# Designs tried in a protein design chat: VH-VL binders against q8ixk2r445to577. Part 142

Target 1, 133 residues: q8ixk2r445to577
Amino acid sequence: FFGMLQNKGLTDYCFDYNPPDENQIVGHQVILYLCHGMGQNQFFEYTSQKEIRYNTHQPEGCIAVEAGMDTLIMHLCEETAPENQKFILQEDGSLFHEQSKKCVQAARKESSDSFVPLLRDCTNSDHQKWFFK

## First folded at step 5 (VH-VL)

Design w19 (framework fv_axatilimab)
Fold by ESMFold2-Fast, scan of step 5:
Structure w19 (fold): chain C 133 residues (1-133), chain A 126 residues (1-126), chain B 107 residues (1-107)
Amino acid sequence: as target 1 above (133 residues)
Amino acid sequence: EVTLKESGPALVKPTQTLTLTCTFSGFSLSTSGVGVGWIRQPPGKALEWLANIYWDDDKYYNPSLKNRLTISKDTSKNQVVLTMTNMDPVDTATYYCAHRGYYDSSGYYKSPFDYWGQGTMVTVSS
Amino acid sequence: DIQMTQSPSSLSASVGDRVTITCRASQSISSYLAWYQQKPGKAPKLLIYKASSLQSGVPSRFSGSGSGTDYTLTISSLQPEDFATYYCQQSYSTPLTFGGGTKVEIK
């Protein structure tokens, strides 16, 4: 699957990655932003290794969650995907991070109306359901 | 049991820099979603939020004081440090550090201050 | 910044009274509101979070309600240990802001 990864609960929000420095595409948090339909910084690929790849910049990035963290951050993709970069896109639309046993949920930031994807206990909430557009 | 305790000077002269340390137990700033904030209260007045720091080193400052404030953490020592430059008599207050740290559907950034230190009184005078 | 206005600034009440304190935000805060109790010389204590969720260990006579911009703290039957100053706080956006406080005094 590939395209814009949209949230069912937040109807107009998509995964978005726009690093402030194009020379350093890794280490920054993945955010949610209004879906614009143009791909670019909202274009992701779900791979057979269960990676969520960011293909807009080179080298390609892969979404990861560090041990003990809840935020999704961009790392460099590896030849063999490490466990912290594996997400299971389930039939119900949930995005399950097997290493932590948590699901990706759309959530608000403290400092704004901005939204971010965070790891949370798995629920049947539409805020935890994602699909490629 | 979660406990926090503030430490620092009781007296500061105008124009000096204030450094306060929050030492805590019963939780870790390596735990996902956990944060520590600083709040102050001038004598007889309302509470004023100063700054927050979280497990992932995210930092937030009160914009009215941002140019004067720096917050940092030492996770291995269970400490959070706040510095405030150019102290003035109007900065005389009791300074509190407080725990912030669970999450819900809105994320950890919306959580309350659920446990507070006892506070440390800082007087700014010549 | 989101301004938090508490009313009244002070009130006098007797043991057994129903006490109501209100808090109004200058814009919608989507129920991200907490209530704190502060006794003289002591740190604030969390009573209620998310507008209506009672903190563990807090007596059931305390309750919170409201949505949008208008919120209320109610003490159904005031006890001697409830004489204190109460503060509301929004956690919807930074800067985090507190109300001016409501002092509940012995009548």
Scores: ipSAE 0.006, ipTM 0.565, lowest interface PAE 10.9, mean pLDDT 86

Design w2 (framework fv_axatilimab)
Fold by ESMFold2-Fast, scan of step 5:
Structure w2 (fold): chain C 133 residues (1-133), chain A 126 residues (1-126), chain B 107 residues (1-107)
Amino acid sequence: as target 1 above (133 residues)
Amino acid sequence: EVTLKESGPALVKPTQTLTLTCTFSGFSLSTNGVGVGWIRQPPGKALEWLANIYWDDDKYYNPSLKNRLTISKDTSKNQVVLTMTNMDPVDTATYYCAHRGYYDSSGYYKSPFDYWGQGTMVTVSS
Amino acid sequence: DIQMTQSPSSLSASVGDRVTITCRASQSISSYLAWYQQKPGKAPKLLIYAASSLQSGVPSRFSGSGSGTDYTLTISSLQPEDFATYYCQQSYSTPLTFGGGTKVEIK
């Protein structure tokens, strides 16, 4: 699957990665932003290795969660995906992070336009359900 | 058991910089959705929010304080530090730090300040 | 900034009374509202979050209601330990803002 990764509960928001410097694509947090349908910073690929790849810049980035953390950050992709970069996209739309045994959830911060994906205990909430468009 | 405690000087002279430390236990600022805020209360007056810091180092400041505030965290020490420059007698207040919990209501972060420190009184006087 | 207006600023009541405190936001805050109780010389204590959810350990005589711009805190039967100042607070947008407080005094 590939395209814009949209949340079912937070219906107008998509995974978005906008590094401040195109020469430094790793180490920053993945955010949620209004879906614009243009790809670019919202274009992701779900691979057979269970990676969520960001191919807009080179070298390619892969979404990861550091051990003990719950924030999604951009790492460099590896030839063999490490466990912290593996997400199972389930039939019901849940995005299960294998290493932590948690699910990716859309969450709101203070301002109404500040949203981030983060790991939470798995529930049947629509805010934990994702689909490519 | 969540606990927070403020520490810092009780007396500050006008124009000096105030540095307050919040030391906490019972939670980690590496946990997603968790934050710590600073709130102050001048004697006999209402509560005023100052700043918040979150697990991902995202920071929010009260703009009325004209960029006098800096908030930072040391996750390994379980501490949050607030710095306020150019202190004035009107800044005399009890300063509180407080935990912001994540309350899932249909996936939204409607976090309150659910646990507060005891507060530390800061007097600004010559 | 969202202004939070509390009314009344103070009230006198007797044990057993039903007390209602109101909080009005200058714009809709979509139930991003909390209520706190503060006793003299003490830190505030959370009573209600998300406009109507009772914090664990808080007596059931406290309840919150409202939506949009108008919210209320009700104490169904005032007890001696409830004489305090109450504050509402919005978390819908920054800066986070508190109401001016309502002091509940013994009659």
Scores: ipSAE 0.055, ipTM 0.597, lowest interface PAE 3.8, mean pLDDT 86

Design w20 (framework fv_axatilimab)
Fold by ESMFold2-Fast, scan of step 5:
Structure w20 (fold): chain C 133 residues (1-133), chain A 126 residues (1-126), chain B 107 residues (1-107)
Amino acid sequence: as target 1 above (133 residues)
Amino acid sequence: EVTLKESGPALVKPTQTLTLTCTFSGFSLSTSGVGVGWIRQPPGKALEWLANIYWDDDKYYNPSLKNRLTISKDTSKNQVVLTMTNMDPVDTATYYCAHRGYYDSSGYYKSPFDYWGQGTMVTVSS
Amino acid sequence: DIQMTQSPSSLSASVGDRVTITCRASQSISSYLAWYQQKPGKAPKLLIYYASSLQSGVPSRFSGSGSGTDYTLTISSLQPEDFATYYCQQSYSTPLTFGGGTKVEIK
């Protein structure tokens, strides 16, 4: 799968990566922003290793969550995906982070003026349901 | 113009539940981007963040205290309420509520605690 | 959790001195850092947000600088009313965390 990763509950919002420092693609938070349908900063690839890859800039980035954190951060991809970079997209649209046993939820974070994806306890909320378009 | 005031019991016995109310004026929790947080400070120690609530009812908790904390708002009364269960003497502290400001139009939420209540001292003792 | 380490934990200075307080984050916080002043018996007061932005009404002798993991609060010419404890705070990631504080005493 690849495309814009959109939230079912927050229907106008998509995963977006547009860090202030475009010369470095890693170390910044993934945000949610209004879906524009043009790919670019909202274009992600879901791989067979259960990675969510960002390839608009080189080198390619992979979304990760550090131990004890709830924020999705862009890291460098590795040849074999580490556990903190693995997300299971389930049949019901839940995006399950294997290492933490939590789900990705559309929510607001302190470092954003809008919505961001965060790890939260898994629920049946539409804010935890995602799909590629 | 912006003011916040904490209220609640000054004395709490171990194992009881603490309920604190923050009453504010000069802003509304109906306003997009606005939030209110709770911070505590044990006597002679550093500040510790507890929880935030925002205009859209989004809630954030300190993970070390998550199982004990509940934050809620009553927008019509201009109030934010924090409850903390199973109080212990180590929870003795001054408790503050504070406004979370949204600053500028740069597209990133800078959220300083820009206005603080005076604080309310809570002592946990048998 | 992001750990915030402040140095020094305390200092004594004379009126007119340049005072520097440092704050180090355990990981990059991309300038999502605020500085607060707390006078004895009172609530904290915001001085600086987003590492270097001066809060309205705060005297220009206060300034903030830094990036990545290392940040500094500077008081260019210490005044008697600056007796206080100063705290840094990161808002890059939850939980929000504060430094241990730096107590500034005037001799």
Scores: ipSAE 0.017, ipTM 0.571, lowest interface PAE 6.1, mean pLDDT 86

Design w21 (framework fv_axatilimab)
Fold by ESMFold2-Fast, scan of step 5:
Structure w21 (fold): chain C 133 residues (1-133), chain A 126 residues (1-126), chain B 107 residues (1-107)
Amino acid sequence: as target 1 above (133 residues)
Amino acid sequence: EVTLKESGPALVKPTQTLTLTCTFSGFSLSTSGVGVGWIRQPPGKALEWLARIYWDDDKYYNPSLKNRLTISKDTSKNQVVLTMTNMDPVDTATYYCAHRGYYDSSGYYKSPFDYWGQGTMVTVSS
Amino acid sequence: DIQMTQSPSSLSASVGDRVTITCRASQSISSYLAWYQQKPGKAPKLLIYAASSLQSGVPSRFSGSGSGTDYTLTISSLQPEDFATYYCQQSYSTPLTFGGGTKVEIK
């Protein structure tokens, strides 16, 4: 699958990665932002190795969660995907992070027009359900 | 268990700067979705929100206080600090810090203040 | 700023009475509303979040309802320990704003 990764509960919000420097694409947090339908910073690929790849720039970035953290961070992709970069997109739309055994959930701040994807205990909430558009 | 406690001076003179510290346990400000806010209550009056800081250092302020407020955090010390400049007798109030609720297993909380400190009384007089 | 108008400012009721407190926002707040109980000399305690969700550990006699601009807190059978001031609060837009409070005195 590839495209914009959209939240079922927050129907207008998509995965978004807007690196501040085109020469350094790793180390920053993935955010959620209003879906604009143009691809670009919202274009991701779900691979056969269960990676969520950001292919807009070189070298390619892969979403990861560091041990003890619950934020999604952009890392460099590896030839063989490490466990912290593996997400299972399940049939019900849940995005399950293999190493932590937690699910990706959309989270909001007051009056924010953007959201942040976070690892949380898995639930049947629509805020934990994702699909490619 | 989530616990918060405010500390700072009980008496402040007009024109001075107030600095209050919120020390907490039972959560970390490195945890995504967590925030800490400051609320005050003048004697016999309603609650007034002042500021809130989030895990990612994002800050929100009550604009009615004309940029008199600064909120900061020290994640390693489990502390949030509020600074308020140019104190006036009308600023006499009990000041509370409170934990911002986040998404729970049933969905999202819509940002309530779910746990509060005991409050610290600040009197502004000459 | 979103203005929160709370009614009544005070009321007296007997133990066992049904008590309703209303809160009206100056614009739609999409259920971004919490209710707090404050007993004399103490910090506020969260009762209801997201307009209608009961906070863990809060007695079931408390309930919240409403949508858009109009919200209600109900105490189905008032108890002596419910003597307190109740506040509504919106978190839809900054600045976060509280209602003026409703003081419930047991008659």
Scores: ipSAE 0.017, ipTM 0.635, lowest interface PAE 5.2, mean pLDDT 86

Design w22 (framework fv_axatilimab)
Fold by ESMFold2-Fast, scan of step 5:
Structure w22 (fold): chain C 133 residues (1-133), chain A 126 residues (1-126), chain B 107 residues (1-107)
Amino acid sequence: as target 1 above (133 residues)
Amino acid sequence: EVTLKESGPALVKPTQTLTLTCTFSGFSLSTSGVGVGWIRQPPGKALEWLAHIYWDDDKYYNPSLKNRLTISKDTSKNQVVLTMTNMDPVDTATYYCAHRGYYDSSGYYKSPFDYWGQGTMVTVSS
Amino acid sequence: DIQMTQSPSSLSASVGDRVTITCRASQSISSYLAWYQQKPGKAPKLLIYAASSLQSGVPSRFSGSGSGTDYTLTISSLQPEDFATYYCQQSYSTPLTFGGGTKVEIK
């Protein structure tokens, strides 16, 4: 799967990665932003290794969640995907993070009006349902 | 047209709980990205944000007042309710509810309070 | 908490004057800044959002500028209906905070 990773509950919002420094594309948080259809910072690939790859830049980044945290951070992709970079995109649209056993939910950033994907206990909420567009 | 109107008691005694209701029209709190907040203004003083609630029931409170404030919504009635416990004369103020902006055509609205109710004056006195 | 320092606290001006009000945040707020106008006995009215975007129905003599920590509201040619108190507000993080207000009084 390639494309914009869009939320079913927060219908106008897509995964977005716009690092502050183009020369350092890893280590920053993934956000949600209005889906614009232009690719660029919203173009992701879901791989056979269950990775969500940021493939508009070189080197390619892979979304990860650090142990004990709930925010999605961009890391460098590895030849064998580590457990913290594996997400199961289920048929119902849930995006299940294997290491934490939690689901990715569209949520507001408490410290701002920005929206972010966060790990939360899995529910049947549309805010936890994602699809490639 | 977006309209909001505050209702509640004009006079509250010290230690009582204040309950204010914001009734609105022209938008729904079932719409993604929509929120309603409460702001107060003591006579002759600056504006102070109290709390806001969003369509997904996400709630935010001013930390200086958090243990006294509860915000809730009733989407079917087009209402947002604020309760504030242990009222004190220093809480005398005009209380406003306001719509938090959705997104304009450029996507960069940055959540201003774009439409305000007329305000309701609450006096705390014995 | 992000502190919003607004200056001046008051100013006296005549119709036709160019009025400038400044607002400084204690940290960068990435243009998450709004300006409001409040007339005596009335609710605030949104003038500017996202630091520089004019709200629909607001006269073009109002403009906003700035970035980072420093923001400015300008009224290019003051009109009689512009005598009011003006507030800036940051929406970058909670708690949402307002400036202390600038009262624009007739000379």
Scores: ipSAE 0.015, ipTM 0.567, lowest interface PAE 7.5, mean pLDDT 86

Design w23 (framework fv_axatilimab)
Fold by ESMFold2-Fast, scan of step 5:
Structure w23 (fold): chain C 133 residues (1-133), chain A 126 residues (1-126), chain B 107 residues (1-107)
Amino acid sequence: as target 1 above (133 residues)
Amino acid sequence: EVTLKESGPALVKPTQTLTLTCTFSGFSLSTSGVGVGWIRQPPGKALEWLALIYWDDDKRYNPSLKNRLTISKDTSKNQVVLTMTNMDPVDTATYYCAHRGYYDSSGYYKSPFDYWGQGTMVTVSS
Amino acid sequence: DIQMTQSPSSLSASVGDRVTITCRASQSISSYLAWYQQKPGKAPKLLIYAASSLQSGVPSRFSGSGSGTDYTLTISSLQPEDFATYYCQQSYSTPLTFGGGTKVEIK
């Protein structure tokens, strides 16, 4: 299924990916921004392989977390999803990153108009709860 | 289509409060992602951002001036008002209001100020 | 605060010249960068947003490039109407900050 991936705690904020241009679709951080319902930058697909795919550009991007890091970065999708690209969207809305055993949390970038999703220890905070809209 | 116009006093005495009104047309400040900001420019100097208000009444202020600034909107009148307290001669500048909104796939968080008012000159002098 | 440094502060050029203006951010701004043109007595006019996207109605001789901390505005063949002051602006973080400006003057 697919759509906008919205945060329960930051009610108006959604996963957003906007690379500098269409030739540089990978290597940049995923951010959170005001949900606008226009698709494009905020249109993601959650797959049976537990990937969060960004399908707006070709080749398709998949959200990943590098070992030892807490930021979500866009990488190229692979035929078999690597462990760093697997997220479990749980019944309670938690988005669990299997390889690190941490949860995705909405966090404010200091002194910025931007918010970002970061890996944090799992809690029952609404800032760690996500749903497709 | 999109137009903005600043109005307010041309002369302000030191310690007084400045109130500027931005009246706009061609867009609605009820539209998701749309904002209006205020920027000033002292004579011969660079541009300085002051404040921003979005459709959802979210407000951002330049921290160096935050205790002096208030921004508000009246959506029914298509107006945004900026108030600045305790004016000083160093605040002499042309004040601009400008539109910030989503207009392409770059996302509006990367959007600059795409339409500007003509500016209003405010002189602070005794 | 993110500091935006423009170079040069001024330059002299002739019609037909290729002009390059540089803007450097004190930290990475992930292409959240715009360029404005300002003529004497007038409001700034948007030329480029998202580092490289040309605003509708702006001549194709204007182009932007860069990433991370380093960005450039290029005018491929300077025209008489291009003599103006140019400003860069980052929208990555509040406070929104502008460069000091680059004045492009007739040689």
Scores: ipSAE 0.005, ipTM 0.549, lowest interface PAE 11.6, mean pLDDT 85

Design w24 (framework fv_axatilimab)
Fold by ESMFold2-Fast, scan of step 5:
Structure w24 (fold): chain C 133 residues (1-133), chain A 126 residues (1-126), chain B 107 residues (1-107)
Amino acid sequence: as target 1 above (133 residues)
Amino acid sequence: EVTLKESGPALVKPTQTLTLTCTFSGFSLSTSGVGVGWIRQPPGKALEWLANIYWNDDKYYNPSLKNRLTISKDTSKNQVVLTMTNMDPVDTATYYCAHRGYYDSSGYYKSPFDYWGQGTMVTVSS
Amino acid sequence: DIQMTQSPSSLSASVGDRVTITCRASQSISSYLAWYQQKPGKAPKLLIYAASSLQSGVPSRFSGSGSGTDYTLTISSLQPEDFATYYCQQSYSTPLTFGGGTKVEIK
């Protein structure tokens, strides 16, 4: 699967990676932004290793969550995906982070009007349902 | 109609801190995808980008000046403020604030500066 | 940092002339390039964004082209109000960088 990763609950929002510098794509938080349909910074690939890859920039980035954290951060991809980079995209649209046992949820960033994907306890909320467009 | 206007001191002494305010109308910094940037131009020289702030309070700074710059916003007042510490005569320039529109090919971080303030001249001298 | 080089630094032209200004990036910027016009004592005005998209309200005699590292601004038939300095700007990577400017002067 590849394309724009869109939220069912926040229907106009997609995964978006907005690094401040093209030559330093690692270490920044993944955000949610209005879906523009142009690919680029909203183009992701779900791989057979359960990675969410960002291939718009080089080197290739893979979304990860550090132990004890709830934010999705861009890391470098590896030949064999580490556990913190594995997400199970389920048939109901849930995006389950294997290492933490939590689900990715569209959430409002505190102290702002913006939205970000965060790890939360799994629920049947539409804000935890994702699909490729 | 989108309008922006810069305000601040016309004369700053070396080592002092410069504070500039951008007051705008015709858009809100609570609107998703909207940002405001600061750009300067020394007399007879090219444009130099300083900093950007966005609706979600994301801030970006020119690395060559990052330790001297702070950008903030007051959404309720329609204002963006830039402070620059330890001013030097080489910082003499016209300072502009500008709107960053949402353009559909790359999202907010790659948008153009589509509307500019008139600029405010800052002279750094004893 | 991505360096933007404009050529020529200045040119002399007459009303009705076709004018071309070139901008070269030190690395590929994937068409994240804007062109601005600046008249003496005034703020820059956006003409072109995304390398080739004309800003609303800008006359059709202005056009942009290019890809990768090489970009061109063309004025198909120069008018008296077009005598100004033109700047290119990349937004592919921070820091955002501008070219050195091209001054279009009356012949």
Scores: ipSAE 0.011, ipTM 0.571, lowest interface PAE 9.4, mean pLDDT 85

Design w25 (framework fv_axatilimab)
Fold by ESMFold2-Fast, scan of step 5:
Structure w25 (fold): chain C 133 residues (1-133), chain A 126 residues (1-126), chain B 107 residues (1-107)
Amino acid sequence: as target 1 above (133 residues)
Amino acid sequence: EVTLKESGPALVKPTQTLTLTCTFSGFSLSTSGVGVGWIRQPPGKALEWLANIYWDDEKYYNPSLKNRLTISKDTSKNQVVLTMTNMDPVDTATYYCAHRGYYDSSGYYKSPFDYWGQGTMVTVSS
Amino acid sequence: DIQMTQSPSSLSASVGDRVTITCRASQSISSYLAWYQQKPGKAPKLLIYAASSLQSGVPSRFSGSGSGTDYTLTISSLQPEDFATYYCQQSYSTPLTFGGGTKVEIK
């Protein structure tokens, strides 16, 4: 299924990916931005391989977390999804990152003075609950 | 209306630990995007940021003060507490706490310190 | 750390003058910049956020501009109550840093 991935706790904020150069789709951090309802940079697909894909560009991007890091970065999708690109969307809305055993949380990142999704220890916080709109 | 007020000792001896409390009203630190920061100003000098704490309990510290700072919140009391260890006369300053709200400006939150407490003067001397 | 260089460190002007204060960041801060006014013995007051957005309740004679590394605060017609020290502050990267301040003295 697909759509805009919105946070339950940080209401009105969605996953957003707007690389500075549309011809360079990889290497940049995924951010959170006000949901605008227009798809575009906020349109993601959750796949049967547990990937979160960014399909508005070719080649398609897949969200990943590098070992030892807590930020979500856009990588190139692979034919077989690597472990660092797998997220389990649970019934309660949590996004569980299999490789790190942590959950995606809406958070403020002081270094960018903006909102970003980060890996944190799993809790029952609404800031860790996501849904496709 | 948002109000903040700092409280703590006016005099601290060298090597002691300073504890300052910020008590606020007009907002909640359980609200997404909201934070409280601490800023100090030595007499006649510029402002220096110390630490921030946010609704999700994320904490940020000025690295130039290394391991001397600890910031915490008590949401039920509407308070934020800053502790600073090993006080030295050069730490003599007016200490402020301030609210950080979020303002959307072109896709990014460029949060200012929009409301400040009156400040509390802390003198470090024997 | 991002260094914020503010100029001039002080200036003297007459009521009605246009006053310009500049702030230069050691790297691009993408308009993550605020301006504060501090009167003697008082806490700072927010004037401008996001480089150019006027805070509610602040007189329209205050304006901010700039991008990248260079930012400016302008007071179009200086008033007696504008005697104060002005500070810029970047919030692009931790640690948050302030400029050295500009003291505006009215003759």
Scores: ipSAE 0.026, ipTM 0.646, lowest interface PAE 4.4, mean pLDDT 86

Design w26 (framework fv_axatilimab)
Fold by ESMFold2-Fast, scan of step 5:
Structure w26 (fold): chain C 133 residues (1-133), chain A 126 residues (1-126), chain B 107 residues (1-107)
Amino acid sequence: as target 1 above (133 residues)
Amino acid sequence: EVTLKESGPALVKPTQTLTLTCTFSGFSLSTSGVGVGWIRQPPGKALEWLANIYWDDDKYYNPSLKNRLTISKDTSKNQVVLTMTNMDPVDTATYYCAHRGYYDSSGYYKDAFDYWGQGTMVTVSS
Amino acid sequence: DIQMTQSPSSLSASVGDRVTITCRASQSISSYLAWYQQKPGKAPKLLIYAASSLQSGVPSRFSGSGSGTDYTLTISSLQPEDFATYYCQQSYSTPLTFGGGTKVEIK
């Protein structure tokens, strides 16, 4: 799949990546922002290697979660996807992170006006359901 | 066109509660992603954020003032109300309400106070 | 809280000058930065959002740049109507915080 990755529970919000430097696209947190489809910061590809790729800039980025952390960060894609970059997109729309055994949830950070995708214990919440638009 | 206007008392005595109303047009607080904030500015000093309220009734307060502030909305009247308890002379300032836009007209990320009211001067004195 | 430090606090410049104002955050704010212009006795006006995006209706002589902790507002050719105080503001984390302001006085 390729497109805007939208949340079912937070109905108008999509995965968004807007790094301040287009020549260095790694190390920043993936956020959630109102779905608009303008520019390229909201377009992602789900690959056969279970990666969520950001391929609008070079080099291509892959979403990853560091061991013990719960935030989604942009990493460089590798020829063989490491375990921290693998997400299973399930039939019900859940994004299951195999290495942590947790699901991606739309959430607010404490003391933040921003929405972000975070790893949380898997539930049947619509905030954990995602689809490509 | 987006417009906002603050209203409230020009003079408040120490220890009293301040109530300010922001009346707006050109947008709805029922629209996903829309918010309204309050910002103040003491004479000759910098801007200080006070509170935000959003379409889903989610509220955020400046922690330094949180126990004194309450923000609420009446979407049918196009109004946002801020109350601030235990007023002190150091709270003398121009108080602004502003529209918080998450995106611009082309759909690009914004997250800014893009339209402001004219401001209302509040003097706290005996 | 994220502290926003502006420099200089004030400057004097002539019409046609290039003016540069700097804003530094105490931690990375990932381009969640806006710039505002405030003229005496008036409400602030949004100039730049997302560090580098020009607000509709704002003259093209205004531009923003920067990343991480360091951001800059540039006025490429100062005009008489640009006499004002300029503020940066981060929206990366609550509380939302403003810089101390930079007063631009036209010579």
Scores: ipSAE 0.008, ipTM 0.590, lowest interface PAE 8.2, mean pLDDT 86

